# VH-VL binders against b7kms5, part 201

Target 1, 80 residues: b7kms5
Amino acid sequence: DTFETVRNTIRIESEVDESLRQLCHEERITKETWLEAAYLYLCEKPEELAQVIQLAQERLSQRKAIADYKRAKTMQERFL
Below, E stands for the ipSAE of ESMFold2; O stands for the ipSAE of OpenDDE; V2 stands for 0.75 times the mean of E and O plus 0.25 times the DockQ between their complexes.

## First folded at step 11 (VH-VL)

Design ta13 (framework fv_miptenalimab; at its last look DockQ between E and O 0.02; V2 from the best seeds 0.00; counts 0 for: pae O 8.9 > 2, placed apart)
Fold by OpenDDE, look of step 11:
Structure ta13 (fold): chain C 80 residues (1-80), chain A 128 residues (1-128), chain B 107 residues (1-107)
Amino acid sequence: as target 1 above (80 residues)
Amino acid sequence: QVTLVESGGGVVQPGRSLRLSCAFSGFSLSTRGVGVGWIRQAPGKGLEWVALIYWDDDKRYNPALKSRFTISRDNSKNTLYLQMNSLRAEDTAVYFCAHRGYTFSYDSGTWSSYFDYWGQGTTVTVSS
Amino acid sequence: DIQMTQSPSFLSASVGDRVSITCRASQGINSYLAWYQQKPGKAPKLLIYAASTLQSGVPDRFSGSGSGTDFTLTISSLQPEDFATYYCQQLNSWPLTFGQGTKLEIK
């Protein structure tokens, strides 16, 4: 059987991306198939999924804070 | 190391003009976010903000002085200027140039400005 | 304009004393406040910005607190070199404005 795939742009923190890349290389898998597998696994593990969601929310908050800073720096460096 | 050195002060009669200069080093006024300003201090009095110029040539003025004072820059010379026209006795003061520091407030989502490096000032005396 | 009022205007203290200078803004300025120290014949020196952040190189006996309209500069143990005039400045709105100053003199 073949699967239909969808192209996605994924931006990952550089250190995490490098670590993940290395893992995938060693295990002869791709980041894409790793993500698919991880999601499917977590779907069967509600407690673990909740933990991952919590961590993801924290990381998103951090990204937002950094993004806000960068945006403010770009647009509001004049003071007011 | 940031350094600022004011010059151009002196004794001048009321109604005359004077241009102050501030030579600075350790930073560039072409760098995004950078600002430099003038603050003056009358004899025995407190500090009064005069003007501020940003890296993109945007300017802010004390409203009380805007009509007579003009802040400008020459990036090629790393020099800040203050053109003072129609000088009055109350303009007598030590004029400081200062580097603008700024910090971001994550709570309010905005920037604030302070002056983290100052020159030693140049004295302007307006008297008949 | 935002008016900044310092209290007291004059303060006498001795070496080793804990001293506090207050600054009140005529309207809320969040934490957008700076403190400066000025000695006779010298340029002002930045001590604190963002109400409570100590400028690099400034002794930790200096501290700033407050938000909104009321702010305080504290010197935990006064040193001989601390006798000077202190100014607060609001950084919240144009035009930038300073307090009238507090002269800290030796008792």
Scores: ipSAE 0.012, ipTM 0.708, lowest interface PAE 8.9, mean pLDDT 91
Fold by ESMFold2, look of step 11:
Structure ta13 (fold): chain C 80 residues (1-80), chain A 128 residues (1-128), chain B 107 residues (1-107)
Amino acid sequence: as target 1 above (80 residues)
Amino acid sequence: QVTLVESGGGVVQPGRSLRLSCAFSGFSLSTRGVGVGWIRQAPGKGLEWVALIYWDDDKRYNPALKSRFTISRDNSKNTLYLQMNSLRAEDTAVYFCAHRGYTFSYDSGTWSSYFDYWGQGTTVTVSS
Amino acid sequence: DIQMTQSPSFLSASVGDRVSITCRASQGINSYLAWYQQKPGKAPKLLIYAASTLQSGVPDRFSGSGSGTDFTLTISSLQPEDFATYYCQQLNSWPLTFGQGTKLEIK
């Protein structure tokens, strides 16, 4: 039957993206198949998925804090 | 009909070793997603997780026990093992073998795991 | 390690009563929590997983709720076979840890 896909854009920290590109190149896979395989593998190990989710939440909070700081600094600079 | 049966328990002097076995049926540890673990319960106390092995031979241990305990399997015999070295009085417990299941939980919107089938346990007593 | 603390440690109740047992995690575990029932001399039996999902074959008088750090197991109308010790377990972080147990006895 027909395999359907969805096209999305993802923002990844440049250092992480560069490392992932190199891994995918060496293993002769694509980033998209790596992402799909990683998720499907973790679904079979929910205890490990839980750890990945915890780390993802930590990274999300860090990225939000950095973004908020940059916005506040930009506002301060506009009024000087 | 999932069945797990532990064996190999007994009375052992401190410092000695013992290997527990868990013979199981109704599932295969080579099936993707399957895991089996060991949980112990000291007399009159609660439950303590010992170790887990996945279908792909990935293993996880309670850090307090990792230096002395090794989980392993023989898929051709549908058998799980726990090798226990340098036994101490505090290792005295009933040792249960348990199947680890996993599924997507509609209510929580995520993949979850649990220990859904348990053996009746084998008793290990460490004393002089 | 995530510590799981159950309350109360001991509960006395009558057949037909509604009872609740709580479990608190020392840090957030989302909904990665299971509840087990254990009778004397027997292995634990899974009741609830994913905090609120009832295991197949478990009576619907059992229910679970909560997320994050605070969780509750509720038995809506106690039956004679429900007198046992109940344990929660988190499956969010290694090592997997259980609560200390709640012993439910006949009043």
Scores: ipSAE 0.449, ipTM 0.853, lowest interface PAE 2.6, mean pLDDT 91
ESMFold2 (binder alone), look of step 11: mean pLDDT 91; pTM 0.938

Design ta14 (framework fv_miptenalimab; at its last look DockQ between E and O 0.03; V2 from the best seeds 0.00; counts 0 for: pae O 9.3 > 2, placed apart)
Fold by OpenDDE, look of step 11:
Structure ta14 (fold): chain C 80 residues (1-80), chain A 128 residues (1-128), chain B 107 residues (1-107)
Amino acid sequence: as target 1 above (80 residues)
Amino acid sequence: QVTLVESGGGVVQPGRSLRLSCAFSGFSLSTRGVGVGWIRQAPGKGLEWVALIYWDDDKRYNPALKSRFTISRDNSKNTLYLQMNSLRAEDTAVYFCAHRGYTFSYDSGTWSSYFDYWGQGTTVTVSS
Amino acid sequence: DIQMTQSPSFLSASVGDRVSITCRASQGISNYLAWYQQKPGKAPKLLIYAASTLQSGVPDRFSGSGSGTDFTLTISSLQPEDFATYYCQQLNTWPLTFGQGTKLEIK
């Protein structure tokens, strides 16, 4: 395998990122290879993948909600 | 004032496809935080959520319908779409498009999705 | 999925009555519940969101209460235009789900 890579900008929730970073450091791996490995593992685990997808969807929804809140607050401030 | 108007309903045979449209005004689906969804109601039955699309083109589906239904948008036309494939008799319903309202608790980090404005619906009948 | 169960499914009442409709969630949904009113041949109308917040334009005879799994929609004094079917909806978990509805009829 040539392991060609693609540049990505990944934004991770700060607490999760810190925890993940610590884990990666302890295990002498990178967040990138962790993500790759996790995905590959889950591809072979359809039930677990479904659970992760559900969790990921929920977390995304939360991010959107936070964004919405900030938007709403900003809008409110505009009218003050 | 928010308005939504569905169209595209009709009578179709099982296995066929149909695309519904929802023309909306009073808001833009390009505005951050905005969402629009489809909810259907079979004759004499309750409400069933179908799908939701966000301003950033992120989508949510009823798992039971995800494989056959696709929600999409055209911001230039302020129009929401629902592509329905492989239609079944049980898909017979009035299909409503609705604007997503939301509440959020910043402290708890939880979100909500409800529907504060609805169209009058378009009827889809799937029968042989 | 979160199942929403309304009770009763049918309710008969008279104008002026105080009526209550309940909605139970199969799991905790905090205050993420909405109530809708639907009249025959019409689209649902949002009444209450976040369990107890009255939607703008909705008469204050409508009120919502509850949190967690048990919720109640109350109409303090039933008006002729209030005879309709009411639905609850949980707002907090995919997929979004509705109760089966409560039809409020004239006694």
Scores: ipSAE 0.007, ipTM 0.688, lowest interface PAE 9.3, mean pLDDT 90
Fold by ESMFold2, look of step 11:
Structure ta14 (fold): chain C 80 residues (1-80), chain A 128 residues (1-128), chain B 107 residues (1-107)
Amino acid sequence: as target 1 above (80 residues)
Amino acid sequence: QVTLVESGGGVVQPGRSLRLSCAFSGFSLSTRGVGVGWIRQAPGKGLEWVALIYWDDDKRYNPALKSRFTISRDNSKNTLYLQMNSLRAEDTAVYFCAHRGYTFSYDSGTWSSYFDYWGQGTTVTVSS
Amino acid sequence: DIQMTQSPSFLSASVGDRVSITCRASQGISNYLAWYQQKPGKAPKLLIYAASTLQSGVPDRFSGSGSGTDFTLTISSLQPEDFATYYCQQLNTWPLTFGQGTKLEIK
């Protein structure tokens, strides 16, 4: 049987994406295979998966805070 | 049947070294996902995690012990080791080795880890 | 380090009683918590993982609940073989840490 895939769109911070793209190029892999491998590896080490989830939660919170700041700054600039 | 048997404990003087062994069967540390660790229990006290080694030789340590303790393995002998250097009175304890299990928990929708099989322990006494 | 505070330290009870043991983490650990039973002179035995999932072969009278920071182990009807010391352990953050234990004694 052939692999079934799903296409998804994600947004990645530009500096992180540049670093990941360079890593994937140097190792001759794709971002999608890297993501799959990273997740599967972490599932075998749930203690480490927990730490990655904590980091992901922190980054999610930071991205929300940055978005809120930019909306407030845009409102300030429009009304100055 | 999973079994773990610790050995190498004894009475030693402060400042000396001791190497503990854990002979195991029913699993291989070469198998993906497998982990084995050391947990200790001082007399009349609770449990304290010491170290864990994964199947890929990644190692994790209790930071209070890392400067003096080293976890290692010999997969050809199905044996886990704990090298303990510069021993102190507070290292007096029963030392257990334990297999690290993991699974997906459908009740919570998350991956989980736990110590599912334990040896009976070996006693280390550090005294003058 | 995540401190795991277990309560009570000692519990005296009779066969047939319902008992609860509490474990509190100093910061959130989601459901990355296990419960162990240890009898005198013996190794610990896993009872519950993922806070609430019963390990295979463990009697249904044992149950676990909680998430985040507050966790409870409950034994619904004590049996003679349940008199032991019970430990919780968090597996969310290095170093892995245990509670101080709860000794459940026969009354």
Scores: ipSAE 0.549, ipTM 0.874, lowest interface PAE 2.0, mean pLDDT 91
ESMFold2 (binder alone), look of step 11: mean pLDDT 91; pTM 0.939

Design ta2 (framework fv_miptenalimab; at its last look DockQ between E and O 0.94; V2 from the best seeds 0.00; counts 0 for: pae E 2.6 > 2)
Fold by ESMFold2, look of step 11:
Structure ta2 (fold): chain C 80 residues (1-80), chain A 124 residues (1-124), chain B 107 residues (1-107)
Amino acid sequence: as target 1 above (80 residues)
Amino acid sequence: QVTLVESGGGVVQPGRSLRLSCAFSGFSLSTRGVGVGWIRQAPGKGLEWVALIYWDDDKRYNPALKSRFTISRDNSKNTLYLQMNSLRAEDTAVYFCAHRTYSYDSWSSYFDYWGQGTTVTVSS
Amino acid sequence: DIQMTQSPSFLSASVGDRVSITCKASQGISSYLAWYQQKPGKAPKLLIYAASTLQSGVPDRFSGSGSGTDFTLTISSLQPEDFATYYCQQLNSWPLTFGQGTKLEIK
C-alpha cells in the first residue's frame, strides 16, 4: 500500500542539482524517487555500484579540500 | 536447481572461429540481478575471467579478449553463447559458464553455480 | 587492472590443522572478494562471498576475513576432502580478476 518514509537533508553541488532537477522534471519524477531507483538498480549490479562509490569518494575529498581552502583564505584575510 | 551445461568445444586450427554454448535451467536471464559469466582455465593454470552478460543485456569483457570474443544470449532457449574469433594457441583452455548473482545485504556479487566446462584446444 | 596475489602458492598440512591462505589486492577492493575451491577435473565451487559470508552448504570450518587489500581464508580443522586449489576473486573493478591459486595438499 504505502511505503514508510524518512526525511533527510542533502546538500548537492549547484550545477549537479540543476541538471538533476531538469532531468526529473522532464521525466516526471522526483529527486527522491530517482535516488531510490538509482540505489536499488546499482544494488543489482554491485560491480557498477563500486564505481559509483569510487566517484563519491573522489567528490567527498574534493568538497573537503574546497572547504579547507575557503576557511584558510578567510583566516588569511582576517589576520592580514 | 541451477544447472549450466557448456558445449561446442573441440580441436581447432589457429585463426579459426568457434562458438560455445551454455544451456542453463533453474533461473531466467531476464530476472533482475542475474547474470552469466564465462571463465576459462588453461591446462595447469589458474582461472581467467572472459566475459559477463547481465539480465538487461549489458555486457562486460576482459579487455585482452574483447576484440575477438563476443557474448550473446537467446532467452527463448535459456542459452548463451561465446563467439571466439581468430583463435590462438593461448586460447586453449577449459571454458566454464557460471551463474552470477548479487546480495543486497552485502552489496556484492559472486559466481555461485558453475558448469563442468567444455574444452577448446587450438593447435595445428 | 587489480592484481590479486595469493600466498602461499603451495601448502602442505595434516588433517586437523588450522590453515590460512592470504590474498592481497594491488588496490583497495573494500569487501568485494570471493573464495573458490577447485578439485582436479572439476569446476570451481564458491565458498565465501563478500569477503566473509559463507555460501549455503559450505562447512563452517571455512571462514573468511579482511577488507581493503588483505584477505584471509581459514580452514579451522582441515579434513581430507579439503585438498584442492583455492582461488580468490575480486569483484570491485573491471576486469574481474582471480588470484593465481593456492594448492593445498594433505600430508
Scores: ipSAE 0.428, ipTM 0.849, lowest interface PAE 2.6, mean pLDDT 91
Fold by OpenDDE, look of step 11:
Structure ta2 (fold): chain C 80 residues (1-80), chain A 124 residues (1-124), chain B 107 residues (1-107)
Amino acid sequence: as target 1 above (80 residues)
Amino acid sequence: QVTLVESGGGVVQPGRSLRLSCAFSGFSLSTRGVGVGWIRQAPGKGLEWVALIYWDDDKRYNPALKSRFTISRDNSKNTLYLQMNSLRAEDTAVYFCAHRTYSYDSWSSYFDYWGQGTTVTVSS
Amino acid sequence: DIQMTQSPSFLSASVGDRVSITCKASQGISSYLAWYQQKPGKAPKLLIYAASTLQSGVPDRFSGSGSGTDFTLTISSLQPEDFATYYCQQLNSWPLTFGQGTKLEIK
């Protein structure tokens, strides 16, 4: 591997991000290298990867629900 | 070439214990990504997954059997074990050991090599 | 547990026939599905993994398709050596589970 990197912008739920940052700090790693390592590890255990994917899908659904609610509320406030 | 050979099967009375062995070659269970599992097949019935052990000694069990069965390994001997306790008539089956691996490209695992099985008969 | 239901349980066909075996999961399993062939007194043999990827050494008359809950194993032109019992397996969730099997017999 040449270790060429790709710039990404990821948005993480604030509590999860804080906990992850703390962990990375304590273990002297970065969120980036943690993510890389975690993904590669899970790829070696697809049975576990599948569980993580399910959890990720649930979290995505929750995000969408919250976003929809906020949009609806904003619209209501504009017309009241 | 990957080979797996089960042994230790036999006739045993209910309530007794039995330990199966699976001697394998052509791979190492210390190799990252490798797993080995037990799958059994009752006479005239389908396949039932029993347990799996990963290269890092992580283990997974069929919940119905977890309290009585234990999977383990001896890397120095390239041997997989299945300790079966409190055996019941319904445990009568051919027990296969199988090599588990994964595909990075497809994010999938599978059992690509199987032994010929060893027969366990639990009867009074 | 995820239940895997194969259909049909028994299938009679002739050499040269196109046959299909279906496997339905009780819940979504993405593409984490494998197909195995077993002949009497023999160990299962892996045919397909990741729902549609042909295992090395397996004839290309075998193919797998599907995702989510519905999967199909197809043999484009049945050969004499293909008469056997076939099993699907989900590897999406613990415990790993198999279909009840489909016995493919000669007509």
Scores: ipSAE 0.684, ipTM 0.902, lowest interface PAE 0.7, mean pLDDT 95
ESMFold2 (binder alone), look of step 11: mean pLDDT 92; pTM 0.946

Design ta3 (framework fv_miptenalimab; at its last look DockQ between E and O 0.96; V2 from the best seeds 0.00; counts 0 for: pae E 2.5 > 2)
Fold by OpenDDE, look of step 11:
Structure ta3 (fold): chain C 80 residues (1-80), chain A 124 residues (1-124), chain B 107 residues (1-107)
Amino acid sequence: as target 1 above (80 residues)
Amino acid sequence: QVTLVESGGGVVQPGRSLRLSCAFSGFSLSTRGVGVGWIRQAPGKGLEWVALIYWDDDKRYNPALKSRFTISRDNSKNTLYLQMNSLRAEDTAVYFCAHRVYSFGTWTSYFDYWGQGTTVTVSS
Amino acid sequence: DIQMTQSPSFLSASVGDRVSITCKASQGISSYLAWYQQKPGKAPKLLIYAASTLQSGVPDRFSGSGSGTDFTLTISSLQPEDFATYYCQQLNSWPLTFGQGTKLEIK
């Protein structure tokens, strides 16, 4: 196996990111290796993976709702 | 070749306990990603999931049965167990053990091999 | 719990027929769906997993389709050995649940 990496940008909610960063620091791992390990672990338990996916979908919906609200507010302010 | 053979079934009175065994071969429950579960089928009825145990000894139960049933394993014997307590008439069924695996490419799990089942009859 | 409802509960068909059995989930289960075949006095046999992936050794006259809440098992040309009871199962959420079964009988 090869461990060539792919560069990507991941934006994480600030409180979650802080907690995850702290955990990784304490356990002497990285967010990247944690993500890789977590994904692989969950792939072995698809029943649990499905639950994580549902939670992820909910969080995405929340992000979209917040984004829409901010856009609407910005537009309102431009015309006042 | 994966094989599962259930045993321990019989006729028992309500309130009694019974322990089922599932001897398996062709795989190890210590292998990462492997699971084994119990599924039962009342006479003339459909299938009902009872419990699942993973390779890492993580366990999942049907909530309706969790308080009375316990799934366990002995890796040295390649044997799965189902301890059934406080048995009721509605527990009468054929009890199957089944091999659980996952597919990395599809992100899903399934029961690919089943035993022939052992019959449990709870009657006064 | 996620309820799995199969339709029909009973199906009569002839050898050579194209038959379809549907399974509806009470909520979205993505592709976490398996199909099993069971003959009287025998253990269930896995046919399809991940909604549409054919299990090794299963004839290609069997196929599965669907995602989300609606799923279908299709037998393109019914063979004598295909008369049995079929079950769908969701593996999306605990507890794992099965459909009530579809008994495929000879017309």
Scores: ipSAE 0.650, ipTM 0.893, lowest interface PAE 0.7, mean pLDDT 95
Fold by ESMFold2, look of step 11:
Parts: structure tokens; sequence; C-alpha cells
Structure ta3 (fold): chain C 80 residues (1-80), chain A 124 residues (1-124), chain B 107 residues (1-107)
């Protein structure tokens, strides 16, 4: 009977977040409803979901590479 | 019971046009998540995907065919169409329409029911 | 485009044999692969979707496995009605593509 929700926090690249917030404001929706709608829509078109998954994997790899670079630079600076 | 029946095939000269029909029953193309595809098979060859139409009228085409082929629908008649223009000898094939569904739990789609096909022969 | 390559192209076997057909994708397709059976003069019939999920009404002697680029369809004990051509199809990328087919014949 009652609609259950889960409260989560996520980290989004700042430029992406700003663009998404502007879109949601212009369309008079919330970020949460946009995320839910996008996921449900893509589940109905798995052929397109696969493209989104590939992009997500690429973005994850890029974020890991940046984190590894920053960690290595910090280690080098600790020995100066 | 899902059924699909293709029609409109025949013998045509190169450069001409032909419209195929797919009459279906046992499902509605207005139902979310449903689609119908066209797949063709040249004599003695394998299967080649031609086009797909979704319940929301979104369409996808094989890029090699998109300039000449158009998929459309008439939901009031439970019928799909494939308009084929500027036909070439290599378009000679059996053309199938197929019911497309998705699986939420496996994040995939598939063609679960197929028509028996209609034959297009392009020859001079 | 993702090329789907089936092996072997032709397979000769006897009733009761265990047979395997492989399908290799030119790039990763996760588990977004279906297997179809086609008899001469007939439309294809769905056997397996999501690489390993058996379609309702398909005998359990059929099974599928694999993920990424390498996939296998196995028939554990071949029956007379299983002599047909088999196709894999990827649904990971546009355009959707099929393997070239594997014709399974009676010895």
Amino acid sequence: as target 1 above (80 residues)
Amino acid sequence: QVTLVESGGGVVQPGRSLRLSCAFSGFSLSTRGVGVGWIRQAPGKGLEWVALIYWDDDKRYNPALKSRFTISRDNSKNTLYLQMNSLRAEDTAVYFCAHRVYSFGTWTSYFDYWGQGTTVTVSS
Amino acid sequence: DIQMTQSPSFLSASVGDRVSITCKASQGISSYLAWYQQKPGKAPKLLIYAASTLQSGVPDRFSGSGSGTDFTLTISSLQPEDFATYYCQQLNSWPLTFGQGTKLEIK
C-alpha cells in the first residue's frame, strides 16, 4: 500500500550535476524522478541500456585512473 | 497466442519499390516494452536484421538499409509495414517479422515469436 | 558493427550425441546474446536468451553458457528433431547482428 523509498547519497561530477539540475528545473521534475524514469525506460530498451553501461564503465575507469595518479603524486611529495 | 503473418512479397525489377505487411495478433504494439522487428534471409544465407519499431514509435534501422527502407505501423489494424525503395538484387530474401520483448531481470531483449516470412525477389 | 562468428559452420552427429556450437563476438557483449533454431523452409525459433536462460517450452537438453566474447550452445543428447541450423544473435550494440549459422546434420 505505501510507497517505499530509500535515501542515498551519490557523487556526480560537478559539471554534469549542474547540467542535470538545470534540466530538472526547466522540466519541473526532481533529480530522483529523472533517475528512476531513465532507469525504467532503459530497462524496457535493453539494446540502449547496453550503450549506457559501456559509457558508465568508461567513466568509472577514467575516475579510477585520476585517483591513482593523484595518489602517486601525493606519495612522491611525501618523500620531499 | 502470438501470431505474425507477413505479406506483400513478390517479384520486382531493380529500382522499384515494394511494401511488406506484417499482420499480428495476441499482443498490442501499444504495450510498454513491446516491439516488432524485420529480419531477412537471402537464399542460402544467414539472418540479417533490418529494422525494429518500439511501442512508443521509436525506430532503429540497419545502417546499410536505412536510406531505402522505412518501418511504420498501424496499431488500429495490428499491422506493421516495411517500405522498401530502390530495390536491388541483393535485397532478394525471405523477410520475417518477429515479436520483440524484454526481460527486466536479465536486462536483455529477444525475438520470441516469428512469422513464416514473405519472399521478395528482385530480378531483371 | 559487432561480428558474430560461429564454429563450426557444419556439424555432423548422430542421435544421442552431445554437441556444442560456439559463437564468438568481435568485442564484448556481456550476456546479451540469444540462440535460435531454424529448420528448412521455416522461421527461426528462440531457444535461449541472456546467454543462458532457456525459453519456455524449450527442452532442457538445450543449454547456453558464456559471457563477454565467447558463448556456447550445448545439446546434451541429440534428438531427431534437433537437426537444424542454429544462429546466435547479439543485442549489445546497433546494428543487431547474427552469426553466420551452424548447420547440424545427421550422420
Scores: ipSAE 0.399, ipTM 0.831, lowest interface PAE 2.5, mean pLDDT 91
ESMFold2 (binder alone), look of step 11: mean pLDDT 92; pTM 0.942

Design ta4 (framework fv_miptenalimab; at its last look DockQ between E and O 0.90; V2 from the best seeds 0.00; counts 0 for: pae E 2.4 > 2)
Fold by ESMFold2, look of step 11:
Structure ta4 (fold): chain C 80 residues (1-80), chain A 124 residues (1-124), chain B 107 residues (1-107)
Amino acid sequence: as target 1 above (80 residues)
Amino acid sequence: QVTLVESGGGVVQPGRSLRLSCAFSGFSLSTRGVGVGWIRQAPGKGLEWVALIYWDDDKRYNPALKSRFTISRDNSKNTLYLQMNSLRAEDTAVYFCAHRVYSYGKWTSYFDYWGQGTTVTVSS
Amino acid sequence: DIQMTQSPSFLSASVGDRVSITCKASQGISSYLAWYQQKPGKAPKLLIYAASTLQSGVPDRFSGSGSGTDFTLTISSLQPEDFATYYCQQLNSWPLTFGQGTKLEIK
């Protein structure tokens, strides 16, 4: 049997995505099953899930800072 | 019913070692998502987390105790152990073992059942 | 390490009173907090997990609230059997840490 699924799109940093694709290929799994397994496993160790969330928050902040820098740089270049 | 019973406490001299046991029933430490923690309480003081062992034998320690304390288990006997080496007066406490579970939808864990504790006194 | 600070350290109240005990984390811990009750000479007993979820078998007069850094345990109508010391514990970050305790004395 198959479980009901939801179709989603996500954007992953290219170097991370390539590493993850390689791992999944070598282990003969898919990115979606890896994601599901990782989430379910971490739910069983919430103390470690909290560390993953902290890292995710740091990465989100870094991605926002890069986006803000790129917007500011584009505005500066437009008026040089 | 979940039960935990600690044993192995006693009076020991500083520098000596002591091994505590926690005999448990009503759960298996092989079951995914379960664990057991050791928590101690010095006389007249609050609670201090010592160590946690997960169902997959992964372990976490209070950094202040990690060099001297080791948690382990024997699943065939439904027993876990706390090996305490190089004991100091500050290790004097009641030592509890506690059943650890998690909440899937709340993304947290908790210690839902505790043993009654075993007393360790380090005195010279 | 995340420090958990409870207030007050001691609390005296009468049967029937509404009492509150607060717990403040030195850093955000989301809702990953538990409350325990401990009577003299006994093991702690879980009251609340996930900041506000009541453990099975715990009377409805107990409730928890808060998230982030500020948490409250409330007893809506104090009973004589509620004489105990109460501890909060964060389960967000290693090492796991407890508050210093709040001793509740029933007048």
Scores: ipSAE 0.442, ipTM 0.856, lowest interface PAE 2.4, mean pLDDT 91
Fold by OpenDDE, look of step 11:
Order: C-alpha cells, then structure tokens, then sequence
Structure ta4 (fold): chain C 80 residues (1-80), chain A 124 residues (1-124), chain B 107 residues (1-107)
C-alpha cells in the first residue's frame, strides 16, 4: 500500500462520535485509522461483517425516518 | 498444497466422550484470516456445520451442539481438535475438517479444502 | 437460523445435458453462498464461492448465479464425472447452514 488518502466527509451520530473520539484519544489513534482497521478486520471475518452491515442498514433507516419527520414538520410550520 | 486428515473416530456408547483430531499441512492456523472448521454428515444425510476456529482463537459453534462440543487447536502440531461429550445416537456421522479462507474483495468466506473425514458411530 | 432449500432433491440427466440446481435462502444472504460437490465416500469439493466465483481448478462448465435469496448452480454440458451430490451453503449468518443436497444421477 502507498497510503495515499482520499478525503471524505462523514457525519456520525453525536453520541457515537463522542464515544469514538474518546476511545481514539485514549488509544492514541485516529477515527480514520480506526475505521480503516475495523473494516480490514471485519473483511477477515466476513461472517461478522454481515452482522455489522445489518446494523448499519437499520441505522440508515432510522436516519431517513427522522429526516422525513423533520421535513414534514418544517412544511407544516410554514403553512400554519 | 493444503491437506487435512481427520482421525479419532470410532464406535462409542451413548453418554461417552470422544476427541477427534485434524492434522493439517500447507497452511498455518496462525496466519491472519485463516480458519478451520468441523462439518459432519450423518449416514445418507446432508452436511451440518459444527464449529469454526479462527487464527486468533476466536470460536463459533452450532448452537445445537455448543454445550457438548468444543473446538480447539494446537498450532505447534498443526492440529485441530473436536472434543465431543455426552454423545448421542444422532451424533453418528462422518466428521470433516475444512480449511476456511476469506475473499477480501468479495466480502465472503468459504471452505476451500476438506479432509476425507473420520467416522463416529454412537450406539448401545 | 437461515434455511437453505435446494431444488430439486434428485435430478436425472444425461451426459451433455445442461442442468441447473437452485438454492433458496429463507432470508437475504447477499452473495455469501458457496456450492460444493460431493461424491460417495469422498470429501466435499468447493466449486463456487461468493455465489458466482469459480474456484481455481474447477471446470468452467460450472457456473453460479444469483443474489439475495435465490441462487442457481449450472452445469453447461454434463460430464460423466459430474454425477454427484451438490450442496449450497450460506456464510452470511451464524450458524452456517447447508442445503439438503441435490443428487445428480445418470439417466
């Protein structure tokens, strides 16, 4: 690996992000290297990766539901 | 070349214990990403997954067998073990050990090499 | 547990025939499916992994397709050595599970 990096913008739920930041601080790593390491580890255990994917799908669904609710509420407020 | 050879099978009475061995070559169970598992096949029946051990000694079991079976390894001997306790008639089967690998780009694992199996017969 | 159901359980065919065996998962397993061939008294042999990837050394007359819940193993032109029992396996969830097998017999 050449360790060329790609810049990404990721948005993480605030409580999860705080916990992750704390962990990375204590272990003297970064969220980036943690993410890389976690993914690579899970790729070595794809049976476990599948479980993580399921959890990720659930969390995505929750995000969408919240977003839809916020949009609906905003629209309602504009016409009241 | 990957080879696996099972041994330790035989005829045993219900309630007894038996330990199977799987001697393997061509790979090391200390190699990252490598796993070895047990799969059994009752006479005239299909395949049933029993257990899996990863390179890092992480283990997974068939829930139906977890309370009675234990998978372990000896890396110095390149040998996999299956300790079977409280054996039942339904445990009668050919027991295979198999080499497990993963595919990075395809996010999946598979058993690419299997031993010829060792026969376990549980009968009164 | 994820149940894997193969169809048919028994298949009779002749040399040169195109045959297909299906495997249905009780829930989505993405492409985490493998196909094995087993002959009497022998160890299973890996044919396909990741639903459609041919294992090294396996003849290209074997192919796999499908994703999600429905999968198919195809032998484009059956050879004498292909008469055997075939199993699908899901590797998506614990416990790992196999189909009940499809016995391919000579007609």
Amino acid sequence: as target 1 above (80 residues)
Amino acid sequence: QVTLVESGGGVVQPGRSLRLSCAFSGFSLSTRGVGVGWIRQAPGKGLEWVALIYWDDDKRYNPALKSRFTISRDNSKNTLYLQMNSLRAEDTAVYFCAHRVYSYGKWTSYFDYWGQGTTVTVSS
Amino acid sequence: DIQMTQSPSFLSASVGDRVSITCKASQGISSYLAWYQQKPGKAPKLLIYAASTLQSGVPDRFSGSGSGTDFTLTISSLQPEDFATYYCQQLNSWPLTFGQGTKLEIK
Scores: ipSAE 0.613, ipTM 0.887, lowest interface PAE 0.8, mean pLDDT 95
ESMFold2 (binder alone), look of step 11: mean pLDDT 90; pTM 0.934

